# Ledger of designs, part 4: VH-VL binders against q9h9l3

Target 1, 176 residues: q9h9l3
Amino acid sequence: PRKMVAIDCEMVGTGPKGHVSSLARCSIVNYNGDVLYDEYILPPCHIVDYRTRWSGIRKQHMVNATPFKIARGQILKILTGKIVVGHAIHNDFKALQYFHPKSLTRDTSHIPPLNRKADCPENATMSLKHLTKKLLNRDIQVGKSGHSSVEDAQATMELYKLVEVEWEEHLARNPP

## First folded at step 24 (VH-VL)

Design bb4
Fold by ESMFold2, fold request of step 25:
Structure bb4 (fold): chain C 176 residues (1-176), chain A 124 residues (1-124), chain B 108 residues (1-108)
Amino acid sequence: as target 1 above (176 residues)
Amino acid sequence: EVQLLESGGGLVQTGGSLRLSCAASGFTFSDYAMTWVRQAPGKGLEWVSAISGWEGTTYYADSVKGRFTISRDNSQNTLYLQMNSLRAEDTAVYYCAKAPWEFDSSGYYYFDYWGQGTLVTVSS
Amino acid sequence: EIVLTQSPGTLSLSPGERATLSCRASQSVTSDYLAWYQQKPGQAPRLLIYFASNRATGIPDRFSGSGSGTDFTLTISRLEPEDFAVYYCQQYDSSPYTFGQGTKVEIK
């Protein structure tokens, strides 16, 4: 069977008024939650807003960060041919300037059986924090120091495992 | 099983036109960038053109810009190459090839599956 | 444009021998964005190696790739009769996507 990984990214503000979201950290974990990749990434353009409260990214993280083009190559080498799990994952792919095949993509923000297990409306978009607390009895994204993309990727993989059998069968019957 | 089947090759006079097609099966066609690569008789491989699956963004080698048009029909799982103003140096086997993902602006295209090719011969 | 130069042009070897094929880039290829293909007479190319060292699906482990920057190598540890073919390297670091001119591996 195909190998499965989970990804989470943190972004900073670039472009006019810092409104463009640019990749500044990426973490990838395997099925067991082991870290395969975790790097700070230097965007190719000037950082206007570190967004530290949410991103956890500070100026010192950029000093030795991996340039975007190099980091993207490293990340794509890991993702190619694998099922990739994320939460609101379209935004992560947009920041990577890369779109993984839809047939190999799993988005925990849009899995009706997962919402059902959390006793939430099936078509609602639920936060990773809420689903993780409800279904895994864990608190993530605690405090005001920003998110950990490793923690978030690990939580995302554990959430997917709760519905993996059901959802993989659903997708086999209903190809995107 | 991934399959790519080219057709539309043949003998054409200089200045003429020809349309190649590539029928794809065994994968979700719209998820992947597609490309044409050609090989002149006794020569190596030359990239010709590529098209993304997501936005349909097109890319061309300088040798064919303005003369060739790549397109795709995702509803029919078919890739096309419209070749106009053909020259003797366009004589080649034309291969349809699949990229392992889709990107709009990167040079990150290697080709994991190839068709068997269709011969285009341009006579004076 | 990145130009890829392969050497040797022709490699004459017997089955069971080790083949070493070189590909040199005119400028550095970022993150090993380099692939290798095999092409037998009358056939389409077949992907062997991507990202300089990763074997494609179904490729036997006698094929290995190595190198970085400007210098890349394809190694066939023990030539089988089906391995006598032309081999191409290809860079995908930047447009236009370019191929080397090929190395023919032929039976001695």
Scores: ipSAE 0.071, ipTM 0.691, lowest interface PAE 6.3, mean pLDDT 88
Fold by OpenDDE, last read:
Structure bb4 (fold): chain C 176 residues (1-176), chain A 124 residues (1-124), chain B 108 residues (1-108)
Amino acid sequence: as target 1 above (176 residues)
Amino acid sequence: EVQLLESGGGLVQTGGSLRLSCAASGFTFSDYAMTWVRQAPGKGLEWVSAISGWEGTTYYADSVKGRFTISRDNSQNTLYLQMNSLRAEDTAVYYCAKAPWEFDSSGYYYFDYWGQGTLVTVSS
Amino acid sequence: EIVLTQSPGTLSLSPGERATLSCRASQSVTSDYLAWYQQKPGQAPRLLIYFASNRATGIPDRFSGSGSGTDFTLTISRLEPEDFAVYYCQQYDSSPYTFGQGTKVEIK
């Protein structure tokens, strides 16, 4: 059985008007919630919008941030060969400019049994915050200081664990 | 087990055309970028072309741009290389090679699995 | 493009000996985006090392990769008869992807 990790990234705005989402922090946790990786990352382009209210990223975090390409390599070393769990993970992969094999990816924003467990429509896209509150009775992403990617990654893993057996069986029966 | 099997190689005259195929098995084909790498007789390895798994974005070495076309049929787990306007310097064993992941425009990858190759000989 | 130069061109050794192969880049490979391949006569290349120092699945412990920046090394601690082949390094730090010209490890 493959090892599982959960990933969550924070992005800042770069490019014209800050509309490009660039990776500025990445956190990876193992199955038990232990932090394997948590680094601030320096985008290759000038940051126009730190999006601090959501990202939690501030200018001071970029002073010693890991250059993007280096960080990406570090992250890929961790992800390679593993099942990667995330929430709306396509956004994280896009910012990372890396796409993990879909067959080895688990997106908690697209797991119908998870939504069902949370009394949500199976085909709806629910927020991590909502699912975490409903299923784990935990408040995440509180306050105005921004998100914690570690906290979000841990929550994502815990949510997945609630439906892991059922979902893995489903995927086994329905290979891509 | 990952398997890559090239076919379509052979003898062709300068200016001619040839279409190579690579049959893939043992992995979810559409999840991975695929590439062609060639090796002239007694020479080293040269990256030729790549195609992404999902969107089918294509990339080419300068030496083959405008002449070669890479494509894929995910329903058939097959990679193709259409080679037109062939030149003597295109003579090589052409390998189908699998990337370890999917790439975007930034493109960065090594080749974790290779086929046994198919020989293309371009005669003058 | 990044040019990779391997040395030596040919390495003549006996079984049981240590082999040290060098791959030098014309510019820094900043993220250790460097791979090593083995190719035996009449066969396709086989991945040995990725990210400069990670062994691919099924690769024996006697193979190891090291290095950073512009200088990378593949080491075979104790040569086995099946290890006599051509070895290539490849960078994937920047496009186009380039290979070294290869080092031939032959029987002395």
Scores: ipSAE 0.846, ipTM 0.919, lowest interface PAE 0.6, mean pLDDT 95
Fold by ESMFold2, last read:
Structure bb4 (fold): chain C 176 residues (1-176), chain A 124 residues (1-124), chain B 108 residues (1-108)
Amino acid sequence: as target 1 above (176 residues)
Amino acid sequence: EVQLLESGGGLVQTGGSLRLSCAASGFTFSDYAMTWVRQAPGKGLEWVSAISGWEGTTYYADSVKGRFTISRDNSQNTLYLQMNSLRAEDTAVYYCAKAPWEFDSSGYYYFDYWGQGTLVTVSS
Amino acid sequence: EIVLTQSPGTLSLSPGERATLSCRASQSVTSDYLAWYQQKPGQAPRLLIYFASNRATGIPDRFSGSGSGTDFTLTISRLEPEDFAVYYCQQYDSSPYTFGQGTKVEIK
């Protein structure tokens, strides 16, 4: 059977007025939550806004960060052929300049059974923080020092496991 | 089962035009970048052109830029190569090839599935 | 443009022997963006190795790739009759994607 991984990324602002989101950190964990990849990534463009309050990225992290093109290759080697789980994962793929096949993608922000377990509207887009608190009794993204992409990737995998059997069966009956 | 079936090859005169087609099946066509690669008789492989899945961003080798146009019709699962102002050095077998992912601004992919090719012969 | 130079041009070996094929790039290839293909006469190329060392689905474990930067190697640990073909390396670091000129592996 296919192996499964979870991914989470942190972005900084580039481009005009810092409006473009560029990849500055990426973490990947396996099914058991073991870290397969965790790197700070140097965007190919000038960073206009580190977005540190949310991203946790500071100038010091960029000094020895892996250049984007190199990091992207490392990440794609890990993702190729695997089921990839994420939260609002379209944004992560956009920052990677890569879109994983839809049939191998799982987005915890858009799984009706997961919302149902959280006593939330089935079609609502729920935050990772909210779902993690409700379903795993954990607080993530605490404080003003930014998010941890390792913590967030691990939480995302744990959330998916709660609905994995039901959702995989649903997808088998309803191919993309 | 992934299948790529090229068609539209044949004999044309120098300066002429030809349109190649590649019918795709066995995968979600719009999720993947597509490519043309050619091989002159008895020679090696030469990358010609690539196109992204949804955005339709195109890339060309310098040898064909301005003369060839790659396009796709995601509703028909078909890739095209319009070849204009053909030259003798364009004589080759043209392969349709699939990338393992989609891209929108990157030029870096390997090709996990290939068609059987269609021969284009350009004579003076 | 990145030029790939393969050596030797022809490699004449017997079944059961080890084959070692070289691919050298004119510039460093970022993140091992290097693939290997096998092509038999009258057939399309078949992907063997991607990212320099990852074996494609269905490829026997006697095929292995290694190397980084400018120097890459394809090894066939024990040649089988079906392995006598032309082998190409390909870089996908940037457009234009380029191929080496090929190494023909033939029966001695």
Scores: ipSAE 0.107, ipTM 0.697, lowest interface PAE 6.4, mean pLDDT 89
Fold by OpenDDE, fold request of step 25:
Structure bb4 (fold): chain C 176 residues (1-176), chain A 124 residues (1-124), chain B 108 residues (1-108)
Amino acid sequence: as target 1 above (176 residues)
Amino acid sequence: EVQLLESGGGLVQTGGSLRLSCAASGFTFSDYAMTWVRQAPGKGLEWVSAISGWEGTTYYADSVKGRFTISRDNSQNTLYLQMNSLRAEDTAVYYCAKAPWEFDSSGYYYFDYWGQGTLVTVSS
Amino acid sequence: EIVLTQSPGTLSLSPGERATLSCRASQSVTSDYLAWYQQKPGQAPRLLIYFASNRATGIPDRFSGSGSGTDFTLTISRLEPEDFAVYYCQQYDSSPYTFGQGTKVEIK
């Protein structure tokens, strides 16, 4: 079987009025939750809004941050050939300007069996925080210091593991 | 198994037009950017054009901009290259090549699978 | 554009020998966005190496890639008869994507 990793990214606001979401941190963990990658990333454009309350990103984190192009290469090296698990992962890939093959992507925000297990509507988009609390009895994204992409990636992987067998079988029967 | 099969090549007069096709199988076609790479007889490889898998963003080499148009039909798993205003220097084997992933706003890819190519000969 | 220069133009070797192929870039290739391809006569190119040092699926371990920045190397540790072909390097650091002019590995 293919190796599996989970990814979570934090974004800051760039462009006019900070409405463009730019990658500022990326964390990747393996199946066991071990951190394979965790770097602050410097966007190619000036940061207008750090979105610190949510992103956890501050100015000091950008001082020695890895340039975007370099970071992207490092990340792609890790993701290539893997099954990539994420939550609302389209946003992460968009920020990376990279999209992993859908057949090798697992988005925990779009897995009906996972929602069902959490007593949520199957077709609803539930937050990572909610699913993690409901299914793992764990509080993530607590406080005002911002999110931890490592913590979020680990939670995402653990959530997926709850439905892995069922979902992989479903995907095998229903290829895109 | 990934398969790419080019067709549509042939002999054409200078200034003429030709449309190449590439039939893809063995993978989820829409998940991957696709590209055309050409090779003049006895020469090296030259990137020609690329198209993203879903958004349909297109990219062209300067040598073919304004003359060539890359497109795809994901429902038919087919890649196309419309070549207009053909020149002698366009004579080459044209390869359909698959990227290993999908790109959004910029292309940065190698080619993990290639077709066997189709020969285009432009004569004066 | 980034110009890739391969050397030597032709490499004449015998089966069992070590082959070392060079690819030099006119400017730094960021993040090792460098691939190697093999092309046999009358055939399409085949991917050998991506990200400078990663072997593609099904590629024998006698093929290895190394290097960074402007200097990259493809090594065939022990040439097999089927390894005699033309080899191309390709950068995907920036558009337009460019290839080296190729190195022909021929039988001595």
Scores: ipSAE 0.825, ipTM 0.913, lowest interface PAE 0.6, mean pLDDT 94

Design bb4
Fold by ESMFold2, fold request of step 25:
Structure bb4 (fold): chain C 176 residues (1-176), chain A 124 residues (1-124), chain B 108 residues (1-108)
Amino acid sequence: as target 1 above (176 residues)
Amino acid sequence: EVQLLESGGGLVQTGGSLRLSCAASGFTFSDYAMTWVRQAPGKGLEWVSAISGWEGTTYYADSVKGRFTISRDNSQNTLYLQMNSLRAEDTAVYYCAKAPWEFDSSGYYYFDYWGQGTLVTVSS
Amino acid sequence: EIVLTQSPGTLSLSPGERATLSCRASQSVTSDYLAWYQQKPGQAPRLLIYFASNRATGIPDRFSGSGSGTDFTLTISRLEPEDFAVYYCQQYDSSPYTFGQGTKVEIK
């Protein structure tokens, strides 16, 4: 069967008034939660707002960061041909300037069976933090130092595993 | 099994027009960028144009800009190339090729599957 | 645009020999955004290698790619009779996507 990976990204503000989201960290884990990739990434343009409260990115992280084009190539090499799991994953793909095939993409923010398992409305968009606490009994994104993309990717994979059999069967019945 | 089948080639006069088609099967067509690449008889490969999977953003080689129009119909799983104002140098086998993903705005691809090609011959 | 120059133009070898094909870029190719294709007589190209060194699905392990920056190499460790073909490199770092002029591999 196809291999699965989970991805999570952190973004900083670039462009006018820092409104453009640019990739500054990416973490990828395999099915077992082992880290396959974890790099700080230097955006190709000036950082206006590090967004540190949410991103965890500080100026010091950019000193040795991998340039965006190089990092993107490394990431694409890992993602090609795999099922990719994420949370609100469209934002991650936008920051990568890359869109994984929809048939190979799993978004834990939009899986009705996962919401049902958490006793949440099936059509609601639930935060990763909320789902992880409710379903895995773990606290992630703790404190004001920003998110850990490794921690978030690992949590995302574990959440998907809770509904994997049901959701993969559903997707097989409803091919694009 | 990924399959790409080109059609619509033939002999045309200089200044004439042709529309090429590429029928796709075995994959989710709308998820992937598609490309035309040509090969003049006895020569190497030349990229012609590309189109993104969902938004339909188009890219062209300078040699064909303003004369060729790439398009796709995702409901019919079909890629098209409208070729106008044809010249002798447009004589080639035209291949339909699939990218392994799509990009929102970048247009950077290698081609993991190719059709068998259709010959376009432009004579004066 | 990035110009890719392949050498040699023709490589004549016996089955079982090692073939080494070169592709030189006119400027550095970012993150090794380079592919290799095989085109057998009367056939469409097929993908052999992507990102300079990754074998495409179904490609025998006798094919390998290496290199970075401006210098790239395709190696066939043990030539088989079916490896007679023209080999092209292609960059996908920037539009237009350019191909090398090809190296013809002849089996003696």
Scores: ipSAE 0.182, ipTM 0.738, lowest interface PAE 5.8, mean pLDDT 89
Fold by ESMFold2, last read:
Structure bb4 (fold): chain C 176 residues (1-176), chain A 124 residues (1-124), chain B 108 residues (1-108)
Amino acid sequence: as target 1 above (176 residues)
Amino acid sequence: EVQLLESGGGLVQTGGSLRLSCAASGFTFSDYAMTWVRQAPGKGLEWVSAISGWEGTTYYADSVKGRFTISRDNSQNTLYLQMNSLRAEDTAVYYCAKAPWEFDSSGYYYFDYWGQGTLVTVSS
Amino acid sequence: EIVLTQSPGTLSLSPGERATLSCRASQSVTSDYLAWYQQKPGQAPRLLIYFASNRATGIPDRFSGSGSGTDFTLTISRLEPEDFAVYYCQQYDSSPYTFGQGTKVEIK
């Protein structure tokens, strides 16, 4: 069977008025939660808004950050051929300028059985923080210093494991 | 198993037109960028054109821009290349090839699966 | 555009020998955005190596890739009779994505 990884990214604001989201950190963990990749990434264009409250990215992180093209190559080497789990993962793929095959993508923000386990409406888009608190009894994304992409990727993998058997069977019966 | 099968090649006079097709199977066609690469007899490989899976964004080599049009029909799992105003230097085996993922803005990377090719011969 | 120059043009070796194929770029290729392909007579190209050093699925471990910047190498550690083919490098760092002119490996 295919190997499975979870990914989470942090973005900063670039472009006019800082409205473009550009990749500034990426973390990848394996099925057991071991860190396979965790790097600060230097966007190829000027950072207008570090978005630190949510991203956790500060100017100092960019001093020795890996240039975007190099980091993307490293990340894609890890993702190729694997099932990739994330939360609202479309945003991560857009920041990577890459879209993983839909048949190999799992998005914990769009899994009805997972919402059901959390006593949430099946078709609602629930935050990673909410699902993690309800189903794993863990507090993530605490405070004003921003998110940890390692912590978030690990939480995402653990959430997926709660519904993995059911959801993989569903996808086999209902190809995307 | 990924399979790509080109068709539509043949003998055409200079100035003529052909439309190539590539039938795809064994993967979710709309998830991947698709590409045409050609090889003139006894020569190396030349990238011709690419198209994204979902958005349908197209890219062309300068040598074919304005004369060739790439397109895809995701409902039929088919890639096309419309070739107009053909020249002798367009004589080649034309391969369709699959990228390893869909791209948003950077184009394709490398080609993990290739068809067996279809020969286009342009003569006067 | 990045021009890839392969050397030698032809490599004549005996089975069991080590083959070393070179691909030199006219300017630096970022992040190992380089692939190697094998093409046997009358057949389509087959992906061997991606990102300079990663073997594609099903490729024997006698094939290995290395290098960075402007200099890249494909190595066949022990040449087998079925390895008679033309080998191409390809960069995908910047558009247009280009191929080298090929190295023909022939069994002596």
Scores: ipSAE 0.108, ipTM 0.704, lowest interface PAE 6.4, mean pLDDT 89
Fold by OpenDDE, fold request of step 25:
Structure bb4 (fold): chain C 176 residues (1-176), chain A 124 residues (1-124), chain B 108 residues (1-108)
Amino acid sequence: as target 1 above (176 residues)
Amino acid sequence: EVQLLESGGGLVQTGGSLRLSCAASGFTFSDYAMTWVRQAPGKGLEWVSAISGWEGTTYYADSVKGRFTISRDNSQNTLYLQMNSLRAEDTAVYYCAKAPWEFDSSGYYYFDYWGQGTLVTVSS
Amino acid sequence: EIVLTQSPGTLSLSPGERATLSCRASQSVTSDYLAWYQQKPGQAPRLLIYFASNRATGIPDRFSGSGSGTDFTLTISRLEPEDFAVYYCQQYDSSPYTFGQGTKVEIK
């Protein structure tokens, strides 16, 4: 069977008024939650807004950050050929300027059985924090210090495991 | 099992036209960019053209731009190469090749699977 | 365009020997976007290495890729009879995507 990884990224604001979301951190974990990748990433353009309250990114993290082009290559090398699990993963791929094959992508923000299990509307977009609390009885993204992409990636993987069998069967019958 | 099968090759006169096909199976065809790569007899490999999986964005080598057209039918899992105004230097085995992912904003890709190729011979 | 130059043109070796193939780029290949292929007579190319040093699925561990920037190397630690073929490097850092001219590994 194909290997599975979970990914979560943190973004900062670049461009005019900081409205462009640029990759500033990326974390990748394997099926067991082991960290395969966790790096701060230096955007190619000047950072206007660190969005620290959400991203957890500070100026000090960019001092030895991996240049974007290099980091992108490292990340793609890990993702190639894998099933990639994420939450609202389109945002991560957009920041990476890379789009994984849809058939090999799993977005926990768009899995109706997962929402159903959490007593949420099946077609609603629920936050990772909410699903994690409801289904794993775990608090993530606590406080105002920003998110931990490693923690979020691990939570995402654990959530997917709850519905993996059912969802994989569904996808086999109904390919994206 | 990924399979790519080219067809449509043959003998054609200079200035003539030919349409190649590549039948794909064993993977979700529309999820991946597809390419044509050719190899002249006894020579190396040359990238010819590429097309994205979903948007259908096309790319061409300068040597074939304006003469060749790459297209795909995702409902039939088939890749095409329409070759017009053929020249002697277009003589080659033409391979269809699969990219490992869909085109991104950077357009980076290698070729993880290849067909067995189809021979195109352009006579003067 | 990025020009890839492979050396040597021909490598004559015996089974069991170590093969070292070089691929030099006319400019730096960023993010190690470099692949290696094997092609046997009358067959299609087969992917061996991607991202300069990652073995493709099913490729024996006697094949290894290394290098960065402008200098890349494919190594076959111990040649098997089935390894005698032509090997191509290819960059996918920028369009047009270019190949090296190939190195023929032949039996001595």
Scores: ipSAE 0.810, ipTM 0.912, lowest interface PAE 0.6, mean pLDDT 94
Fold by ESMFold2, fold request of step 25:
Structure bb4 (fold): chain C 176 residues (1-176), chain A 124 residues (1-124), chain B 108 residues (1-108)
Amino acid sequence: as target 1 above (176 residues)
Amino acid sequence: EVQLLESGGGLVQTGGSLRLSCAASGFTFSDYAMTWVRQAPGKGLEWVSAISGWEGTTYYADSVKGRFTISRDNSQNTLYLQMNSLRAEDTAVYYCAKAPWEFDSSGYYYFDYWGQGTLVTVSS
Amino acid sequence: EIVLTQSPGTLSLSPGERATLSCRASQSVTSDYLAWYQQKPGQAPRLLIYFASNRATGIPDRFSGSGSGTDFTLTISRLEPEDFAVYYCQQYDSSPYTFGQGTKVEIK
């Protein structure tokens, strides 16, 4: 009966030489893929590298972006008490400066049954693009204009659904 | 079902020491920040100390800094509060409480579950 | 440090009446980082509301929270006998996390 959402984030470069990854967009979708949250977020530090070729973030997106502290509160309000699905989700949580309870976290980059369905080694880390192409016959992250966090969150939820029954049963038998 | 059970309270003289324990069950203990909140008899609530889940980062109210030490043992699902150099104003019911998540570097915590409390009385 | 001031100090009402409790912060509380707790005599506090307006698990819908910035309100739409207790607000925007001094809701 616990509600499930999927999250994906885009980051820009801050700090010395733009090497720190800071949150600049976050998208959250529900189980059916409906968008619950999709905002550009203004990092608290000066942006050194927009990383546009991957992030899709440009200077104009920051003009009316929600300040990080406010956006984080909005995002945490949505995530609290829910099962949160993501891909390599540790990076998203790090950018949020927040760590969701492990028992309520699902990471499609670390689900052995999902890798098995994709004919990949169960312990391999596979990209979202590759899993989506192999298992959903869908191309995401196409072109050179950067990723869409809405598209990526939706794909992540669809991938989890392929193994949801099996994996939730596994986790119930093997609590962290 | 989340359960928090404090123990170790009692009567102690000024300048003495006491160690409180809080046994946790019904959740993955290491995933959550834990805290101590106290309430003097007939008074309101006062935040005392908090500790993060994995890194063990600690935070203290100014009134107890340097005298109290919060710690946790994730293998035993137990939270501790070591209280040294006790004063009369430390007399209170001490509650352990659970946060709904944790941050390694800080905490924006409300407390979703509380224990029943244990009474500490500091006499002259 | 953010100081929370609750009003009134005591609210004397009959069962079935509406109770309105106020919590005012000395400076703005970001993103509604405010919680409400109920404490019955001889019992531990219980979380009622988090993020200013979200009801905690198992809290009846007669409890509601509202407000932002510096002004927050807890409303009990129809008081029941079990609702006569002390209510505390708490901010978690910045350390140290502080509580209001409490509002006692008692039978008139």
Scores: ipSAE 0.129, ipTM 0.719, lowest interface PAE 6.1, mean pLDDT 89

